# VH-VL binders against p86728: the designs that were tried, part 11

Target 1, 153 residues: p86728
Amino acid sequence: SNLQCKIAGGGELIPIRTPEYRAWVPLGEVGLNVSDSKVLIFAARSCFGAHILLQNNAEDFKNAVYEIVIGGMKNTRSGIRQCVGCKFDEWVKDKALNCRFFNYFWISWCGDEVWVGHGYRPPHNRILRYKYENQPVINAASVRSESDTYWAL
Key: E = the ipSAE of ESMFold2; O = the ipSAE of OpenDDE; V2 = 0.75 times the mean of E and O plus 0.25 times the DockQ between their complexes.

## First folded at step 8 (VH-VL; framework fv_ebrasodebart)

Design z2 (at its last look DockQ between E and O 0.46; V2 from the best seeds 0.00; counts 0 for: pae E 4.6 > 2)
Fold by OpenDDE, look of step 8:
Structure z2 (fold): chain C 153 residues (1-153), chain A 122 residues (1-122), chain B 108 residues (1-108)
Amino acid sequence: as target 1 above (153 residues)
Amino acid sequence: QIQLVQSGAEVKKPGASVKVSCKASGYTFTSYGISWVRQAPGQGLEWMGWISAYNGNTNYAQKLQGRVTMTTDTSTSTAYMELRSLRSDDTAVYYCARDLYDFWSGYEFDYWGQGTLVTVSS
Amino acid sequence: QAVLTQPPSVSVSPGQTASITCSGDALPKQYAYWYQQKPGQSPVLVMYEDSERPSGIPERFSASNSGNTATLTISGTQAMDEADYYCQAWDSSTDYYVFGGGTKLTVL
């Protein structure tokens, strides 16, 4: 169960701004380490295209484990994929983001599944699920966005 | 409106070099990349390489490695493609295109220049 | 490196539905993009991410994917749709772009 996994984020607010889709911002650089956690809770104020990267190595963006896209395609869908820019392995129609207000989200990689949900209370309000064959090791996470986005973790 | 305007046609001898320009307008030049694609007469499209107008990073097609150089001038919003050691089979229309790679999480070319004919003949 | 294969030509009568296929081993994981090129003109993006239409592209244009094959479909084909069509993808293994060989669509 997702509730049995350690949670990163959701405590002290760590403000991050990603003005455009140019570079990943490692969460470790702002003092948030996910290596001992399997759940990430965060808030985002964005018009569209909030991207979260789950990584095995903090310095390796090319061989990332998963990319979660929230509010992609101009805030019309959200999805999970194993390759940056590749086809979504799972996706849903979703108007997840708001330009004016922070919306909360959670990502979990407990067990043999990756889950994504709305709100700050996993495992409630699940919107995405992807089951992997072998449990990956995730030691880092990064964020970037297609539009000016404010993050709170 | 977004536009890519390329330099005029070129006629070159074998062994010479050609440098084609591509001036971008209507968008933030440094927020996208530029890909170059060529098309020999009556043939299909061939990707040549990519350059980031943000950081200058490049990636060239393997068959053109060592012979092609892509550059950008951010002050003029212009991309350049230089092809050296020209041969007859380099005769083609050369296109620049706006590349969304690593900028908008897409791999499409959504805007294209009008093309530049480069003829290589002895 | 990745290869995309298209039929060299497709012919349809006005009003019929045209289908252009693009096959490649990379397509199960990579999105397909489609371009239309009319004689003497630059390519124009007509479909992206398998099935999304850019603004200004008629609704009669659609695209789908199944397995390693992407398909561009033009319903109610018009004379103005006569052109060369190219599929394109990104190869994650080489970080290269790849184009199909192109398909000449003739409207008889």
Scores: ipSAE 0.077, ipTM 0.740, lowest interface PAE 3.0, mean pLDDT 91
Fold by ESMFold2, look of step 8:
Structure z2 (fold): chain C 153 residues (1-153), chain A 122 residues (1-122), chain B 108 residues (1-108)
Amino acid sequence: as target 1 above (153 residues)
Amino acid sequence: QIQLVQSGAEVKKPGASVKVSCKASGYTFTSYGISWVRQAPGQGLEWMGWISAYNGNTNYAQKLQGRVTMTTDTSTSTAYMELRSLRSDDTAVYYCARDLYDFWSGYEFDYWGQGTLVTVSS
Amino acid sequence: QAVLTQPPSVSVSPGQTASITCSGDALPKQYAYWYQQKPGQSPVLVMYEDSERPSGIPERFSASNSGNTATLTISGTQAMDEADYYCQAWDSSTDYYVFGGGTKLTVL
């Protein structure tokens, strides 16, 4: 078999802006559906604090399966946690974002782990991994940011 | 220099309401939340709820649901807490605290107001 | 609602190490925070994110969070450290903040 992990989207990039400290923007509402996908590749231009929420359903922002924070703590850390605002399960020192330029990132929930990396060629440049005890069901994703952020998804 | 300055002490009768103000200075008010915490005489700290100065979202402790309203006025950098239908066990010092809305660490109260004594007696 | 349990009091001699515990089911998944309150005064944040110390807090203050227990440790305890100490954590099931009952530290 040649089964591969499907990347969400696969067409023209969708531009999104998240102003400083705004509500979650569900990606399905802007035309990016992650149901049946296992990988999200995107670019962001941001000073700090790009947040991605992987969700069982689009209405659940409180009990999300995973929150990924890229460039948290004023662009000094990136991490994975199992709920919004809880203690990080994995984090690293990371200066991943740039105020003036888009940088690429990827997130994979393919297989038995959640992975996060830099660039647009997963699994290259992985910076984080977290092994889950039960395979999650991810049907939706949402974004928000601590600083004014431009996304290309 | 970050400061939270609260309104003065109040004496109320049961059934009345009270509105306590908390004026913030020395930081970008709309980038943080305000939590309200009370302390009955000789007792510990009790969290009442918080409000985001960014978008006005609130979350109230269930014990106080329906009796408390928290608001902000961004033009004056002031948060307000109104407690209605006062009863004798609402006698306490009421604090506002800056809720450090650091999306990484969760929430902490790094700066506190001086406290406002509200006494409820017949 | 989640509960954070602290001993009502802890006594130490000057120069000794004080240890104040805070136990609760929320602590394995949540950061612990510590506040100092002197009589008639507002609380002051003395430790955050389990083990981090704010600027201006003396190095003799440290903290940890392991299992169901967070611990505030004051080494070389001084008379000025005599105060009430409260732990605090987030309860994700209710989205409420929870304070411990407080511990009175006495320096004899």
Scores: ipSAE 0.134, ipTM 0.681, lowest interface PAE 4.6, mean pLDDT 87
ESMFold2 (binder alone), look of step 8: mean pLDDT 92; pTM 0.944

Design z4 (at its last look DockQ between E and O 0.56; V2 from the best seeds 0.00; counts 0 for: pae E 7.1 > 2)
Fold by ESMFold2, look of step 8:
Structure z4 (fold): chain C 153 residues (1-153), chain A 122 residues (1-122), chain B 108 residues (1-108)
Amino acid sequence: as target 1 above (153 residues)
Amino acid sequence: QIQLVQSGAEVKKPGASVKVSCKASGYTFTSYGISWVRQAPGQGLEWMGWISAYNGNTNYAQKLQGRVTMTTDTSTSTAYMELRSLRSDDTAVYYCARELYDFWSGYEFDYWGQGTLVTVSS
Amino acid sequence: QAVLTQPPSVSVSPGQTASITCSGDALPKQYAYWYQQKPGQSPVLVMYEDSERPSGIPERFSASNSGNTATLTISGTQAMDEADYYCQAWDSSTDYVVFGGGTKLTVL
């Protein structure tokens, strides 16, 4: 049967820790497959700089990607961009992360837009929306962080 | 308050190596990276590479791969750059610079050492 | 590798506006940074994140980044502004830092 906007994963959340570093952690390598999904819901406990990369191919960090940054600029902004490290295409002021507590977030690439929000009930609390000209097919996701971060995906 | 103090000038022969030190003060050393940038006489700035003071990760400019090693000593807040197999065209002033990396905006070099002249001649 | 191209020199009279350009394919996707270097001295950061000015840099310094070109502008140019100026950006595809070739600003 056809599901409108399938949420990745299900069941128990997968814990991941990303100490501050530049390397990406592919979610497929820890057991989370997004290839048939349109929505990712997750939690993070972090002081700042939680990064999520949506990828056409799990080994591609250059092309056919978009990067979502939650709590960038020392936990003052969140944004969406079409390449790792490039200028953001859309961003908002956002103090989304907390050093001591997990907060939930969601990302949707369902339809012709990419949405980002707080909480675990999309589309509630959407903070970002952007329409890219030709959205790539997303088959993989990876995470990294600017500060020591605990994830539950 | 923030300072990067480099070791003194060096005169070397071709084929030798040089190790330049950069002692940081006035900030938490492990919170920033250090880039090394050189400037040949009458020329512009050339980025050589960087090192993270928090985990020792490095990235070297491709033309210097195999000849350069960057290290840090967090107990003395000191960064080091060693260049091996020196050639006459390695004659330059070598700078260390504090790398303010932000995943939002990229690389910024907000404080620079005074420079170390390395002269390579027979 | 990404390249940032600057004119080798720019001359301006005291009190006039100087403009120093920096062109490159990285600039639409990356912030530009500007450094001033006086003879015998280390570089000093004078503009960051395209258009932001560090504390202690005079308001006559401004900058922009549009399309493939970043521009450093000095209004009311003074003799003390005579220096070499370098633009800098990140090449995120290689994770290398790129400097422009430098522009010597002469105040005559």
Scores: ipSAE 0.041, ipTM 0.657, lowest interface PAE 7.1, mean pLDDT 88
Fold by OpenDDE, look of step 8:
Structure z4 (fold): chain C 153 residues (1-153), chain A 122 residues (1-122), chain B 108 residues (1-108)
Amino acid sequence: as target 1 above (153 residues)
Amino acid sequence: QIQLVQSGAEVKKPGASVKVSCKASGYTFTSYGISWVRQAPGQGLEWMGWISAYNGNTNYAQKLQGRVTMTTDTSTSTAYMELRSLRSDDTAVYYCARELYDFWSGYEFDYWGQGTLVTVSS
Amino acid sequence: QAVLTQPPSVSVSPGQTASITCSGDALPKQYAYWYQQKPGQSPVLVMYEDSERPSGIPERFSASNSGNTATLTISGTQAMDEADYYCQAWDSSTDYVVFGGGTKLTVL
């Protein structure tokens, strides 16, 4: 289960701000390493479009393993895809974000599935799942947003 | 209202350089990028490259590498495209377009300049 | 490098449905955008995200995709729809943009 995987985040809050355009912020830059983890817990205050990139290489933003979009389409959908800007493998109608308050989320890539959920307590409140054929190696993560977004990790 | 207004038509000799300007208005200039697209007479659209007005990063089409330079002036909300070593097959209408990153589907161009005709003739 | 292929021309009578295709190996993974260009004018974005229309674009415009082919459909085609239409995609691996060759739509 997702609870048996090592968790990154959920400790001391590390504030991050992302602007609206062409700005990936590697979590490693703020001291958060996901290389030994299989679960990422974070909070976001955003009007729409919180993006999380799971990477094999911290310097590679073009060949990402997964991109998770929370509150896309003006905070009406959330989805997961295997490359940046590609068609979504899975998506749901979801009003996940709040302009005024931090909402918590979790992402797990344990086993042969990637999961996304609301809240800070995996595996509860799951909203997305994608099963992959080969277990990905994720060594880094980055964040970006479609609107001015504050992150807490 | 969002507008992109380009500089006027140019006539150049082979080997010369041309610099086309594109003044943006109606939106926050540094929040978007500018792409350049050209169209030879009677031909289709050809992407040349784009520049981010946010951080100044550029990406040029491979066939134009070394000959094209894109720049921005944030104080005037103006983008520039310089094409060097001009040849006859560079004759085209050159468009600037606002680069919109659709985070669901990638980059698209939602607003276009009126175009600038550049004629290269000996 | 990615290539998008369009038929050079399509003809329809007023009121008929026009279909313009765009084929490319990248299209199973990438969305296609569509632009309309009338003579002497700049291109205008008419469709994005496969099924979304910008403000001001008539509902008779729609887009779909199947396999490696994207299709722009114009129902109830009008004389004013006569124009060149271009599909466009973005390649995340190269960060390049590619246009189709364009299709001239004639309303007879």
Scores: ipSAE 0.424, ipTM 0.838, lowest interface PAE 1.7, mean pLDDT 91
ESMFold2 (binder alone), look of step 8: mean pLDDT 93; pTM 0.946

Design z5 (at its last look DockQ between E and O 0.46; V2 from the best seeds 0.00; counts 0 for: pae E 3.8 > 2)
Fold by ESMFold2, look of step 8:
Parts: structure tokens; sequence; C-alpha cells
Structure z5 (fold): chain C 153 residues (1-153), chain A 122 residues (1-122), chain B 108 residues (1-108)
């Protein structure tokens, strides 16, 4: 990839299932540490509403976070916001998810922007980018979903 | 055609309870939430709380905590709101409204019931 | 708890542009929604997600949300637009829905 930042993980993909409307699953608790990384690549099989939270601390859900929603609004939009549940700072029309098949995605906080894209080869197929003026250090990530979702991280 | 049809007007004494029904039709009831909103005579809209028809989760306005209970019956596509320990200042038109249960756009109320007048007197 | 403040009333001549404001600290980070309520009727959604217009709402209705203020604008105001108008937002910190106090639009 032409992003000169470390990708999280580096081993075998970690399978996770998030049932609909449940609490965040911290990725550190399932063995994925993002604290020395700037890029996350993953796959999800879901009907809609895959949520990824990038956090300065695994216990911080409010202040120094980015929430990425893939396939929100019943799989019609994807977006980036700086708090859980607040108005999106950037969003696009995006039929990103599939109920029956895994699709790949990536998120980068390398450099001075947050990027989101489809596929497993960042920065290809970028769908979102946003520059935040004062980016926090990201040390943790969590996932949840609006519909029953299978993840490979 | 999407409709929310509410139960008829009620007259209650202070200290009593009231239970208003809201029967939904024309959409998949379990895919949406129901909010309850009241309006005292000559006053504005006041959100009371919501219930998910999917799983029964509720959130009540702080002012009404302990006095309100919201439920659903998915077999009849009906939502209920019970308000206990009624006071004269609970006199209002009580609306049910369909809301989007969606973490993207927040809570919007795209279809409203006809309203139920509850009068608390004496 | 968030609050949304609206002027109690706005008067406009027929054919002129009406502007109804809604101010609150929640608005920079939340979508604003607008409802019209005519006497004796249930509220009707007239604008959603800050600036989007539902199908069936006339094009003379528009809205914006910038800074701490959302604004509903009705161009070419008609007598049938006389109603109460409410703004609404979601307070994500409490999960409560908040309505503004309402604005009575009078078309004279």
Amino acid sequence: as target 1 above (153 residues)
Amino acid sequence: QIQLVQSGAEVKKPGASVKVSCKASGYTFTSYGISWVRQAPGQGLEWMGWISAYNGNTNYAQKLQGRVTMTTDTSTSTAYMELRSLRSDDTAVYYCARDLYDFWSGWEFDYWGQGTLVTVSS
Amino acid sequence: QAVLTQPPSVSVSPGQTASITCSGDALPKQYAYWYQQKPGQSPVLVMYEDSERPSGIPERFSASNSGNTATLTISGTQAMDEADYYCQAWDSSTDYVVFGGGTKLTVL
C-alpha cells in the first residue's frame, strides 16, 4: 500500500460476531491492539449498520474518539463523526454491506486526516476523508452493529 | 398506507392513572420505535419517551421518570403509554409518533397518531 | 439537558419570506427537524436532517443548520402556511428528544 503507516494486527484474522443493538466489543479484549498502528483493515458480513470506534482509551466513548459507520441508514450511507451518535462530519451514499457475503474495508488515521475505503488495499477505493484540526492519539478500537454482523479483523 | 390510530378521550381525577393505546398499520411494526409526545392546551410539544417495538427497550424523559410506563404488543401492532399519579397539569393531548430507530439520523417522527385528549379535573 | 429556543411568534405578509429560528447548544452536532402543526391537527414533518424536504412538502420550504442556529425558511408565504412550527433535535448525551418551544407563524 502507499500509506507509510503500520497496519494493525499482522497475524491471522480475528473472527468476531456482534449481535444487533448490543454494547461495544473492545478489540483489545479479543487480541487486536491498535495502539502502535495507523491503519485498520477488516471484513464484515452484515445487512446494515457496522460501527467502528477509534478511541484514545478503551474506556473513552465520548471525548477523543472517531466513530465510523459503514452501511448506516439501512445500508445506504457511510460516514465519519467525532462522537458516538452525533451528526456526521462527512458522509457519502454507500451500499457497502452484504447480508450474505463478507466485504472488505479499511480505515486510516495516518497523517493528518481520517480516511475510509472499500477493499483491502488502502488507499485504493477511498470513500471518505476528513481533516480534523487536532487529532487525538488512537490507542484502542471497538466495534458494534445495528444488525447481526460477522467481522474478520 | 401508514396509520397510527389512538384510543379515545379520557377524563380522570387527580391521582388516577391513564393508559393510551396506539395501533399501527401499513408498515412492519417491529422495525420502528414509537415516541410519545404530549401537548398541554395552548402549549408546545413535550417529548415523554420512546419504546422500541423490536425489543421493548425504553427511554423516558427525566421529568416523567417513575410515573410513566411504555409497552408494546407485537401481536396486535399496538403501543401503550401509561401515566400514573395524574395531576391537573397532565391535562394534554397525547400523541404517539413513529420514529426511526436508526443511529444515523437521530430520532425523527414521520407519522403521528390523531392524538388522545386526557383531561384531569377536580 | 439540551434546550431549543424559538421566538414565540413571527408575522409575515402574504408572498413575503418567513424565517423561523431555533437556537441551542445541541445544534452544531445534531440534525435539526421541523414540524408544522395547524390548529386542531397533528404535527407534520416538513424538514429533516437540517435541510432535506420530505416528498409532498412544497419547494418554498427550506431549512439550514449552522453554528448554534437552525432556520426554517418559507418563501412566497401563503395563508395556508399559518401554523405553529417546532424544531427538534436529539441530545445524544442523554438520549432525550428535545423540541423547541414553538413559533406561531401569522400570515397577515
Scores: ipSAE 0.172, ipTM 0.695, lowest interface PAE 3.8, mean pLDDT 88
Fold by OpenDDE, look of step 8:
Structure z5 (fold): chain C 153 residues (1-153), chain A 122 residues (1-122), chain B 108 residues (1-108)
Amino acid sequence: as target 1 above (153 residues)
Amino acid sequence: QIQLVQSGAEVKKPGASVKVSCKASGYTFTSYGISWVRQAPGQGLEWMGWISAYNGNTNYAQKLQGRVTMTTDTSTSTAYMELRSLRSDDTAVYYCARDLYDFWSGWEFDYWGQGTLVTVSS
Amino acid sequence: QAVLTQPPSVSVSPGQTASITCSGDALPKQYAYWYQQKPGQSPVLVMYEDSERPSGIPERFSASNSGNTATLTISGTQAMDEADYYCQAWDSSTDYVVFGGGTKLTVL
């Protein structure tokens, strides 16, 4: 159960802004460490294209473990993939983001599955799942966006 | 409308350098990158590298490392590509293209300059 | 470095369906983009993912992928479609872009 895993985020709000280009913002830079957690809760105010990178190495953005895209394709789809820019392993039609308001999301990588859901309460409102054979080691996370996005973690 | 307008044709001797310009208009220059692609006569397209007009970061094709330099001037919305130590096999039409990152699928080039012929001959 | 392989030429009669393939080991994992280049002109992006076309690109253009092969399909091929076509991919591990060798489409 996702509820049995340690949660990062979801406490005090840590404001992060990402531009509309390729720069990743490591969550570690704002003091959020996910190395001992298996669940990440966050909020985003964005028009489209909120990207979350789960990393083995905080400095490695080329060999990411997972990339989660929320509100991609102009806020019409969300998905999970095993590398940046690769074909999605799972995706759904999803209007997840809001330009004006913060929406909450959660990502879990407990056990042998990655889950993504709407809201701040895992495991509720699950929208994506990806099962992996070998449990990955995730030590860091970063965010990026296709549009001007404000994050709260 | 989005346009990329490149500088005119160049004729160079082997060993010389060439600097091609690419003026962008119709969009926010610093929100995108510029890629450079060349095409030898009768040959295919060859990616040379790109530069971010946002942060100035560059990435060059391995075979051109040390010989190519890409720069931008945000005040004029112009990208530059300098190729040094020219040789005959550098003869090609050089294109600049707007570097669009499809966050779903990666990088593509949605707008192209008209091309600049660079001829290297002794 | 990744390699994308295209047939050097494809010929079709007007009204027939043209298929241009692009093969590469990275294609099961990476998306392919397609560009059209007419003689004396700059390349034009015609397909930037499997199901989407840039503005102004006719619906007769479509793209698909199976295994390590991406295919650009032109239904009801017209004389104006005669051009060179290039596939392109991006490798996130190297941050490099690679083009196929190009395919000359002749409309007989």
Scores: ipSAE 0.374, ipTM 0.825, lowest interface PAE 1.8, mean pLDDT 91
ESMFold2 (binder alone), look of step 8: mean pLDDT 92; pTM 0.938

Design z6 (at its last look DockQ between E and O 0.71; V2 from the best seeds 0.00; counts 0 for: pae E 3.3 > 2)
Fold by OpenDDE, look of step 8:
Structure z6 (fold): chain C 153 residues (1-153), chain A 122 residues (1-122), chain B 108 residues (1-108)
Amino acid sequence: as target 1 above (153 residues)
Amino acid sequence: QIQLVQSGAEVKKPGASVKVSCKASGYTFTSYGISWVRQAPGQGLEWMGWISAYNGNTDYAQKLQGRVTMTTDTSTSTAYMELRSLRSDDTAVYYCARDLYDFWSGYEFDYWGQGTLVTVSS
Amino acid sequence: QAVLTQPPSVSVSPGQTASITCSGDALPKQYAYWYQQKPGQSPVLVMYEDSERPSGIPERFSASNSGNTATLTISGTQAMDEADYYCQAWDSSTDYVVFGGGTKLTVL
């Protein structure tokens, strides 16, 4: 159960802005460590394309464990993929983001599967799931966006 | 309607340079990229590189590194491709294409110019 | 560097189904795109994201992927479908675009 896993974020808000689509911002740089957590709660104000990277190594962006895209395809889809720029392993039609307001999301990687949901209350409002082939080891996370995006962690 | 109109055919000597233009219309030029693809006579398509009309960022095929330069003029919605130190095997039809870079699915080329024949001969 | 391999030619009679394959190690992870090029013309995008048709492309065009092979299928092939067809993918490791060698489809 996602509720049995330690949560990163959801406490004191840490603001992050990602105006450049190619620039990953490691969450560790803003003082948020996910190495001991299995759930990440965050908010995003964005028109489209909020990307979250789950990493084994904070400095490795090419061999990430998973990339979660919220509001991709101009805010019409959300999905999970195992590598940056690869086919999505799972995706759904989803108008998840708002240009004007912060929407909350959660990502969990408890056990042998990753879950994504709307809101700040795991495991409620689940929209995506992907079962790992192997036990994931996630030590870091980073964010970037396709549009000017404000994050709250 | 979206259109990419390229400059006319060129005939060049080995060692010379050629600069092909590609004028875009029908869409917001700075919201997309431009890729260049060439095709030697009777051969397949070869990707040369990409330029963002938004920020000017470029990425060139490795085999053309140092010889190719891609630029854009946002005031005229025109992309340029310059190829230097021309050789006979550079003879080809050169295409510009609107590069619809999608973070979801990668690169696709949904609109193409009419092509520009560049002949390199001594 | 990624390589995409296509058969050099495929021949079909009118009304038959044509299948053009594209094989590459990157294809299980990367989406395939297909382009049609008729003689003396520029390439035209006919399929994207493995199996999606752009507006204006006939429904007789379809595409699929299995393993490391992408396949473009043309049902009820018509004379007007005679052209060269190219598959294309993106190599995430190099950030380069790769084309297949192309397949000449002849409608006999």
Scores: ipSAE 0.216, ipTM 0.766, lowest interface PAE 2.0, mean pLDDT 91
Fold by ESMFold2, look of step 8:
Structure z6 (fold): chain C 153 residues (1-153), chain A 122 residues (1-122), chain B 108 residues (1-108)
Amino acid sequence: as target 1 above (153 residues)
Amino acid sequence: QIQLVQSGAEVKKPGASVKVSCKASGYTFTSYGISWVRQAPGQGLEWMGWISAYNGNTDYAQKLQGRVTMTTDTSTSTAYMELRSLRSDDTAVYYCARDLYDFWSGYEFDYWGQGTLVTVSS
Amino acid sequence: QAVLTQPPSVSVSPGQTASITCSGDALPKQYAYWYQQKPGQSPVLVMYEDSERPSGIPERFSASNSGNTATLTISGTQAMDEADYYCQAWDSSTDYVVFGGGTKLTVL
């Protein structure tokens, strides 16, 4: 990757757990800084509803730039929306998560679009794309989940 | 066939409490939530709150916080709503509804009970 | 709190198209849902997720959500459609449910 499209993290994955219906976990507080990055690669083991929030401000969870939901609607849809809890701007039918096994995902905000995909090799296996209306500045990310979820970030 | 059957009408004095039951059948009770919605005579619908039959999580309308408790009994597939410290403006028909609360789509009330009239008078 | 505003009443002749509006600042970002309530009866879901129709609801019912306004449309309106109609949305900023004030549809 080059400086324009830097992948977050240093290669060692950070394990975290989000209990169901819990508050956002800021990734900066668990040691993952995305402020100079454009790509996030991660794994999750979850029955459904893994949520990733891309933020301008690490302390703002209500006016985030983008929320990505993997395995929403009880693991039947994945999507991108421009605020927490609003209608999805882009979504697909997708059984993305597994209760027993970790699956890999990636998110890119490099360039003029947000992309989401399966696996650990962006841009391969892209499932979603959404073009910005205005170029965002992403300085932080946070996660939460609808079901008990184990993350490797 | 999906059904929600509520307990019968109640007449109460101000300051009393009421507990309305809602017995579900025809679906897996623990896979859905139950919302409670009331309607004063000649007026519109007012959401009171919801409970997940999956894990017991609740949210209550801010106006009713501290006066309302919602519970479920999964062994009988029954939801309960208790409203305390009743006032005359709590006179209403109280409905339970099966609720598809989901972080994706929000709230959807696809099946409703028959309603329970609660009358509060001195 | 978010507010959903509906006209108090709408009147149409049998066979004509009825349109019931629901306006609110939450609607550009939230799904709208519609319920029919006949006198002395419980509400019935008639449209969900802006424009989707539940199984068992006649094809003459349709809906949309654009800008600050959701609209329920009944084409070929029948006497049996006479009822109160409520819109509903989730206010994700406060995490509460909002109903519109209701619209009485009269078929004359």
Scores: ipSAE 0.321, ipTM 0.763, lowest interface PAE 3.3, mean pLDDT 89
ESMFold2 (binder alone), look of step 8: mean pLDDT 92; pTM 0.942

